# Miniprotein binders against SET domain-containing protein 9 (SETD9): the designs that were tried, part 34

Target 1, 299 residues: SET domain-containing protein 9 (SETD9), of Homo sapiens (Human) (q8ne22)
Amino acid sequence: MPGRLLRGLWQRWRRYKYRFVPWIALNLSHNPRTLRYVPEESKDKVISDEDVLGTLLKVFQALFLNDFNKQSEILSMLPESVKSKYQDLLAVEHQGVKLLENRHQQQSTFKPEEILYKTLGFSVAQATSSLISAGKGVFVTKGLVPKGAVVSMYPGTVYQKYEPIFFQSIGNPFIFRCLDGVLIDGNDKGISKVVYRSCNGRDRLGPLKMSDSTWLTSEIHNPLAVGQYVNNCSNDRAANVCYQEFDVPAVFPIELKQYLPNIAYSYDKQSPLRCVVLVALRDINQGEELFSNYYTIVS
Short names: E, the ipSAE of ESMFold2; O, the ipSAE of OpenDDE; V2, 0.75 times the mean of E and O plus 0.25 times the DockQ between their complexes.

## First folded at step 18 (miniprotein)

Design L7 (at its last look DockQ between E and O 0.46; V2 from the best seeds 0.66)
Fold by ESMFold2, look of step 18:
Structure L7 (fold): chain B 299 residues (1-299), chain A 85 residues (1-85)
Amino acid sequence: as target 1 above (299 residues)
Amino acid sequence: KVRITIEGSGDPWEALLKIRKIIDRAIKRAEKLGGEVYIEIRYSGDTWTVKITVEGLSEEDAERFAEKIEKIAEKLGVKVEVEIE
């Protein structure tokens, strides 16, 4: 009954047509990967890999310090040089570790979105899209996003070019295709959600998490990890963000990996972990919806 | 603890949608029962396996879950192995 299944998948595609990868190309091609179209303006990086790294470290460190009293098991596993770094940072900002524990109620008043605002000068969040048929979208909720800012991250399980995806690709509009054929499955439901959680549990070292799984829940800890809901641009809506691919360097602090919303499908670590950030193409005002410049050839 | 195993060799294209339906039904039903679901899809040589592990079910719920999945797989013509610990 291939014809019946194909018709059902085409109708499902109409509800998700503002996503990256058409289900047809991933489902029935003898090559299960599709090519993406990248506009000439987006082929060059808007910001350097060092600037991406610096921004992520700044945000993740702020999130870590905001929850410092909940990090005690993780801190016990870190070298003393790393622990003293965080204790020094806390002494400059707030007070010593003892004093922070004495203020448990006050310490827990900041939500991750407020930390993002305090750190970058803006915040983003999911809300109903301004496009009637698109469902969810991502908005600047507070502050102003300057051109070149890292605004969001595309979450999900990362598959290398040589790793086939058979079951995960069916009817899945959240598969992001990197320029080199690496795939990121940003679907937060069904098999995709379970695969991500399984990889997250596989890689965990005691209390130390190697990735963030909270983007799969209603209470996200990394507020940048909403990029799978950024809708594509159209004739009616010009793009205001672009995608930039970023490989996580080996020196990335292990205690901050808990905020990376990506995890490699293979445990063997033959390649660096790929992340994808969304970068502002212009200043973006409070209240504006984000639209990406990602295009896919469908035929 | 319930473990569902589906395996074969070569590409699973012929049974792809049927196997996916079994996976989706297993996830949905296990979550309704409050179970924790894990999945591993592995390729070794020319063989492949899908292992679904469900933890945190009572003995009665585990037996009902296993029976339901076996019935769904039988209706779809897909061979599955279901083990209860």
Scores: ipSAE 0.660, ipTM 0.891, lowest interface PAE 1.1, mean pLDDT 79
Fold by OpenDDE base, look of step 18:
Structure L7 (fold): chain B 299 residues (1-299), chain A 85 residues (1-85)
Amino acid sequence: as target 1 above (299 residues)
Amino acid sequence: KVRITIEGSGDPWEALLKIRKIIDRAIKRAEKLGGEVYIEIRYSGDTWTVKITVEGLSEEDAERFAEKIEKIAEKLGVKVEVEIE
């Protein structure tokens, strides 16, 4: 009996593929530079998974330390070794600041964008795109993004290749498709917002948030969680970033999961959480808009 | 608490569009009233069930919300079940 249900889902998925194909094909014909041909065997990774992980851990640890006084409930649930680690890191940071800031009032908390800048040497934010038709875009607001840096994350609900996304996909331009057919719904409005919040609520362990939901709001805790607003490159605007898939390791610090702007649609614990990061293809100066090569065609 | 259950079957396009209109209106109305909205979507063969839960409404707002969703569903020819708890 299970084979008929799988065939029905697969036929529906085939019909779904056909609905995206015209819109994709129309956009591909108009903007051939948005096409990236990736060989099926090509790990289309610009940087290692280790470098992605290292960057995310560095940023999320800095965000956690910056909000440390608000983390008391989370800290109470953590092993003493983890609490001590963060206390030691705070002590070192305060010593470093006391050595440097003989002059400026210790701002007890920084904005997430300021933490990003202090941690990575740049900040990014959503603003009005330089492309009039695009509406929103993402800019380097401060500093220099070096080539190979993680510059953003694509937020949203993660759907496995065979998970139905029928209602969420209707009129939704914020569905990212991974190479393997995993989908990420980065829409911050309507049904997509509610689906994400529902999954976030489901997976919450008391004070432990298993994902960031603040990307759905004006009060973004993870300043990288704006990747859904990165516009595609054009003939006039070369890509300066690319998408890279990243599976969150099972050993990812539980206290830092609150900054992951992704959540699995299904409660199926067998699959790692897929993230998509944006990686700089070149050095990107302050004031530049981010432009991606969106369409990866597996040849 | 308000619970909306929408069941559908068959060719998904017109039904999906109607159901999506109900969902979008439910969400927008609930958020306007200051309610917390949750959704569960289940698929079984050629059928689907959408469960919308709205929390944090007053009794009066819950009733007005329920009536409004029912009237929208009726106009769309979509069967909905609305429960106030």
Scores: ipSAE 0.788, ipTM 0.940, lowest interface PAE 0.6, mean pLDDT 85
ESMFold2 (binder alone), look of step 18: mean pLDDT 77; pTM 0.710

## First folded at step 20 (miniprotein)

Design Q1 (from L2 with D11V P12S D46K; at its last look DockQ between E and O 0.61; V2 from the best seeds 0.00; counts 0 for: pae E 1.9 > 1.5)
Fold by ESMFold2, look of step 20:
Structure Q1 (fold): chain B 299 residues (1-299), chain A 85 residues (1-85)
Amino acid sequence: as target 1 above (299 residues)
Amino acid sequence: KVRITIEGSGVSLEAMLKIRQIIDRAIQIAESLGGEVYIEIRYSGKTWTVKITVEGLSEEDAQRFAEQIRKIAEQLGVKVEVTIE
């Protein structure tokens, strides 16, 4: 029968066993499709897991407090000690105001990007890349990023080995591959967007959101969740960030999970949620574009 | 709501690409009509199961959507079950 390139490629793909996704071996394609890969040197963490956790908790807590009036349903489900914690933090800022009742109708006072700046001393955002053919990139828009700072997070649906990503990996350049074979689909369009949204709705417990879905929209609540648009370094642009893998600990505050831009494809309570942060390799000045030392596999 | 179920056996790339085309078209059409789309993909017992749920369509739009999806599936030679609830 007439031969097809797809049939031959299928036989090639079967030879790659557990580490192969269907499109990764299409080295004969006119438009090669690629996966991003964490390099071996990224196993040497720039900062500790405790420092990553501390930074995320600081930022997420600040975002939660900024949006406190819109958190009433979530607060009603939390232990009194946790509710008191946030009321005490607001009281230090506003000297004993009873915010749950009198400020229930107020909107957020600052944009999330301003909260990031006030919390970490810098802010980042998407804009047209300084690389002619790269499309979007991520820039330091305000402040200075010190060496070792967490500057961004790679969003998306997290797949363990042997979970069904095939279909989603077709034509998808936003697949991030962790060192142990865990995959993160950071594509904010098409089937990838719908899969993430479906998992987000599946895991929601009433008013409690177990992940952030706003990175899929024009109004991002977690301003760190732009890492899928950080471009790779090149001869013209040296790397200034690296990727660092982080497993979310079981003790992570429930009310702050709404800001995690990752969700597991399967609801498996025995595996921690994998996140990936981007960490500054040097001081990064206002106006600079972020470039990673990330590798793309082309076979 | 409209429910689309697609099942396939094995790991034929040809079959998977055809299923992916149906998924992409379903998402495109449903979102253009203002529908909310949900999807679940499972692989168990060497069988792929894709379930697509679209909510928030009028009865008229749901019927039109279902007919469009059935037509696309027939053109691709893929068996689908489309129900309106």
Scores: ipSAE 0.477, ipTM 0.841, lowest interface PAE 1.9, mean pLDDT 78
Fold by OpenDDE base, look of step 20:
Structure Q1 (fold): chain B 299 residues (1-299), chain A 85 residues (1-85)
Amino acid sequence: as target 1 above (299 residues)
Amino acid sequence: KVRITIEGSGVSLEAMLKIRQIIDRAIQIAESLGGEVYIEIRYSGKTWTVKITVEGLSEEDAQRFAEQIRKIAEQLGVKVEVTIE
């Protein structure tokens, strides 16, 4: 009987080793290509925070406009200037579509992945990894990802360096560690799922969701919220993406917070919400799997 | 509404694993019954409190759930408080 439990643990280990920091650390000496060298003077950022913000706002605004008819309760809470902005954007979009679609029935709503493709020129989704032992991976499903594009977000509950995560960390391969020691629990199951939902419920202001919880489901509203399934690079699979930390600015549109796949564990509103995005290191073609370099070594 | 409260002190790995097992089973059972599960974990120095709240259960399912959690806790030798509100 003990041999089945050990086999289950070993199979679980094999599936998650590509996401496990300790395994990466043990293999760093053997896999120099897993390291990103950042010059001492270069901030660990591949792109500016402004470029990250601009991309997120562009995508989330497009998602919001696509679901505009379902946003009536949120819209009722917004200033008239913000409502008018979205109405004007819809009017422009409908004029553009009428110019192009003289022929086919206007689909009233698109899938989030289709919105991502229309907005950024590519889409990403989870699929079975090309690494048999890794389980799930993330692929470019459509279009071309240009170098420097935000290709995904690492979803989950955000823990400050001082916040204990003991119960959540047990057997959890989806904990991301930021450079400053902030942790993001990207596990979509069990205790981690329940913790995220609890925080999401806590921070909700009536119709205003302060985070996306749909990444915990099969029906994701933010198609970027799959970054926890990106596998680490290996000698055979060079990294084509890197992680980049992004603090959500205080001025982030409240109506678009519903698409943020992150939430703070504590209700301490004084700290900015940490997100982690994945940024393309090169052009990535349709059908390619995303592979990250987990460790940025500032040399 | 069912509330499970687990209090503990120290960092005994064995104790923490038992509590995690209770949490995992509570979540599983509650979700299987169609309940909505919430959790709060508080740390204060060497002490910690886990509060699990389950909503949306029938009175019968709430009673069954509470009994199952008590039995699991007893089997594991963990003191838990289970209340139905």
Scores: ipSAE 0.766, ipTM 0.933, lowest interface PAE 0.6, mean pLDDT 86
ESMFold2 (binder alone), look of step 20: mean pLDDT 73; pTM 0.674

Design Q2 (from L2 with D11L P12D L13P D46K; at its last look DockQ between E and O 0.54; V2 from the best seeds 0.66)
Fold by ESMFold2, look of step 20:
Structure Q2 (fold): chain B 299 residues (1-299), chain A 85 residues (1-85)
Amino acid sequence: as target 1 above (299 residues)
Amino acid sequence: KVRITIEGSGLDPEAMLKIRQIIDRAIQIAESLGGEVYIEIRYSGKTWTVKITVEGLSEEDAQRFAEQIRKIAEQLGVKVEVTIE
């Protein structure tokens, strides 16, 4: 008798969960016994947080220098030592570009994908997936991706555990759930796009951008920010990347935050900004599509 | 500038879906008119508050937009407040 009532409630709850259920209910239904311990951090990561940070700084600095003539207003707000650093780096880069591009050419801005290649030895981009279903995917377009390389970033608005991601979650396949319950909404359309843009405008400080909004457009400034289109592995397609969570440290250079494709839904100081990178599980050749493994609860 | 405020109660999936339809339509219509759309969504005291702000519309487009949103909300049985500044 009482089992029939409880079964009906659970069936209704499960149906709501998959079609129309607010994420608060999903977080409350999480199995707590799989979160009873925190394993050694090095056991769950392919590369260290220091290596992730170093790679991001290297790429973002290269992107900044490539677009330096549009960065002068930002640099005027920074210490002279920082401005001098970029002026020196730009002088070296311009000499190399002029030698390669012929001296008659005015300095032209490279596309972000080419900067990625020049910096990491490979480039990635979204395109129609090799899977029959005709969805989007992410491909290595140039170069070779070595095992352990940061290949991509999962963009989107970041919701802390128990923050409401009510209306945005409906019909949204781009919700990424971190191991600790942090959610990232990587949808680049509709309400998700407008929410991200609203948060981006909220946090902007004069010329200083605290996040990258160009992943929402057709002209992406951070070419790593395509991770929401990486498809899951299957029996036919073995995984070649994994997800790795990364909290942005307080020392992150403010002038480079414009390339972080994530922004916190709530403007508070209680938690560092969560990012998610995709890391290569093996060498990945030019022309290969990226396929991710499912993350697991930390053991 | 047009401001839309929508309030709803509880976690009823049907009510949330209706509010979501209004949000989606508001974004679609405002962007087709060349407006810039901003949104804030809060859940407190078992109520939802959705605030949509649309900037960059002419006075006439703002009035048409407001009437379209009121009509859609009426058809869905959802109360909205629409103000034009």
Scores: ipSAE 0.613, ipTM 0.886, lowest interface PAE 1.2, mean pLDDT 78
Fold by OpenDDE base, look of step 20:
Structure Q2 (fold): chain B 299 residues (1-299), chain A 85 residues (1-85)
Amino acid sequence: as target 1 above (299 residues)
Amino acid sequence: KVRITIEGSGLDPEAMLKIRQIIDRAIQIAESLGGEVYIEIRYSGKTWTVKITVEGLSEEDAQRFAEQIRKIAEQLGVKVEVTIE
């Protein structure tokens, strides 16, 4: 029986060979990908943590405002100063729209991808990769991604360096390894999906979701939460994005945590929530597939 | 509510694969029955405990589910506790 499971794992590995997984590093000798070695000292964030935070807050605020009428329960739990801030932002948005559109168009809630486009000037979505063997990829669907933009987030359960993921790791091509050894399980299926949902349920504070679980579904609320499908660069496909680690600050707006596509495996809230974002290395045009440069620190 | 508890020690690859197969089947069957599946995995030194909880099943479906999991576990030679609460 083990030989069938191993064959199934090998078949899955073949399908996801273009995604970085810790064991791909062991097989890199057989398929020389353009691994950029980042020296340990070159914590060269392509953009500042402040720029990452600013982008995430901008997008999540726009998503929150777009769904404002569905946020009544959350709003009831917020301080009056925060409620007033969102009311003022809505009032300004409606004044701006009224100035531009003399049209009586009903406040139709936009799709998350459309909010992303309006907010950042581009949208991204998952589609079939241009790499036949990669399966799914991520594409710029609309607009232009400027160099240095946050173009995606790597969703999933966050494990500290010493947290074992033995069952989750078996045949899982969606484990991302951070430089410090933090792991993110971006698998949207099976045990990984159930683990994420379990943690999400655990950390929920009444109407306050402390993470987004919609990335596990077809109806994603955070359109950036597709980074696990970004394929690695190859000799034929140069990287146009890189991974960057981002620790969510403790002061992150509680009402916007519902859009964070990451959750800690442990309940121990002493460590900041690690996110991984993908940052554009160049301008990326509409219709281009995202290809990551994974920096493996070869110790 | 159905609770599956699997306990073990060490990281024997064959044992781990069998347990993963039970977990995967439990998830699949529970989801096919419209149940909500939760999992907790605890590690303590060399020991580990997997707890799967399935909610939202009818009594009949819970019984069928429990029996299917027991049968799978038996076939794989894995000790599993399955309780209906």
Scores: ipSAE 0.800, ipTM 0.946, lowest interface PAE 0.5, mean pLDDT 86
ESMFold2 (binder alone), look of step 20: mean pLDDT 79; pTM 0.729

Design Q3 (from L2 with D11P P12D A15L D46N; at its last look DockQ between E and O 0.64; V2 from the best seeds 0.00; counts 0 for: pae E 2.3 > 1.5)
Fold by ESMFold2, look of step 20:
Structure Q3 (fold): chain B 299 residues (1-299), chain A 85 residues (1-85)
Amino acid sequence: as target 1 above (299 residues)
Amino acid sequence: KVRITIEGSGPDLELMLKIRQIIDRAIQIAESLGGEVYIEIRYSGNTWTVKITVEGLSEEDAQRFAEQIRKIAEQLGVKVEVTIE
């Protein structure tokens, strides 16, 4: 019977070696010795927090304007300082769009991945990985990714170091570990999915969403939110992206928070929301798969 | 609405795994019936509290769901409170 069990364990290990090692599995040993190695290169930020913020604001603003007909209802509930940014568009929409819709019946909405391309000059999407038995991966589908570009975001529920993740960490290869012990659960199925949706509903202010839940569905609104499917580098695949942590500042526009693919597990506002972006380490050509350089050493 | 409340002692791993099985079954069954599932997990005073809320079920489906969850919990030896609102 040991032979069958050993082959089963080996197959499960092959799947896990291209993802983060499950946190709870590392801590169940009677002698729980875990050596964590974080390469010095991964501790250094490739771009500034200001550049990350600027990129996210550009993309989220473009996504918002692309869907403006659906967003105008939400704008009526926001402070006047926010609404003033969109007053010209609101005036045209009330008169021009209603007239055009009745007379010509047209809608002008691009797909989110096309908005990403028009904004950043490239687009990414998940597809079957080029690695045998790795499952999904993330590819550059259009354009050229320049070195230093924000190319993706790691979605999921954010847990502070002391918050309870038991239950969610069992058999979960999508736990991302930040340098300070903050955890992000990027699993889009099962209990992880339900926890994220519950936190999203908890923080909702009427029709105004405070995070993006569409990364859990087949029709995502933030095309950057595919980072949980980026595979680790290997001897056959050199890393071309790295992870970079980013805390969302208080100045982040309220109307754009609907595109943040992260939400804090606790409703406590003492800590800023942690996000993780993936940043290009070199120019990345159309058709290439993304590979990250991040691992946990276990013994 | 169907509400399920489960409480358990803190570091009892065997109990926590049984509670996880109930959570997984509840999510699977409720979604197959077209229900929308919400969950809150709290740990305070060495006690786990799990609250599951299922919305969007007919009265008939809510009764069936509640009975299925009670049977699963009984088979696992876990005390649950199930209410239909």
Scores: ipSAE 0.425, ipTM 0.816, lowest interface PAE 2.3, mean pLDDT 78
Fold by OpenDDE base, look of step 20:
Structure Q3 (fold): chain B 299 residues (1-299), chain A 85 residues (1-85)
Amino acid sequence: as target 1 above (299 residues)
Amino acid sequence: KVRITIEGSGPDLELMLKIRQIIDRAIQIAESLGGEVYIEIRYSGNTWTVKITVEGLSEEDAQRFAEQIRKIAEQLGVKVEVTIE
């Protein structure tokens, strides 16, 4: 029986040749170190953590304001200072819209992708990759992505270096390995989906979601949460994005955590939540597919 | 509510691959029945426990689900505990 499973895994591996698949070989002794080759000359960070945080806060605040009427339960748990801040921001937005648009357009809630476009000047979405056999890819659907912009997030369950991921790793092409050995399981199906939902349910504080689980569905609330579908660059397709690690600061607004597409596997909250963002290496035009410079050296 | 508990010891690749098949089938069947699936995997030294919980099934669907999982586990030669609550 094991030989058929291994053949099935190998056939799946061939389909995902354009994705980093850390095969966590079960043999701890023969772990092919899927080393993220970060070229020594590549600064591990293309942009500052402050710029990443600023972008995420800007997008998540815009998403929160766009869906403000559905946030009543969350708002009821927030300090008055935080409620007042969002009320003031809404008042300013409504004044701005009233200045630009004639009175009659009912403030229809925009789609998350439209909010992304309004906030960052571009939108991204999952589509069929231009690469044969890659399956899904991520495209700039609208606008221009400027160099240095956060263009996506790698969603998934975050595992510390010593946390067992054995069952989740089997035939999983969506495990991202950080430099420090932190793993992110970005698989939106099967056991990985169920693990993420289980962790999300565990960490939920009544109406306060501590992570986004909508990336597991067709109704994505965080439109950046598609980074697991970004294909690796090839000789024919130069990288236009890179991966950057980002630790969510402890002071991250609790009401905006509902948009973080990452959750810790363990309940131990001592470690900051690791996110991985994709950052544009150049200006990326509308209609371009995103390609990462993530080289997996399978040694 | 249906609970599936699977216990094991050591890095037994064959056993763990069989358990992954049980997990995958459990998820698939439960989702096809409209159930909500949760999983907890605990490790303690060289031992591990997989606990799958399925919610939102009718009594009839829960019984069918439990029987299907037992049958799959038996066919794979894996000891599983399946309880309906």
Scores: ipSAE 0.810, ipTM 0.948, lowest interface PAE 0.5, mean pLDDT 86
ESMFold2 (binder alone), look of step 20: mean pLDDT 81; pTM 0.760

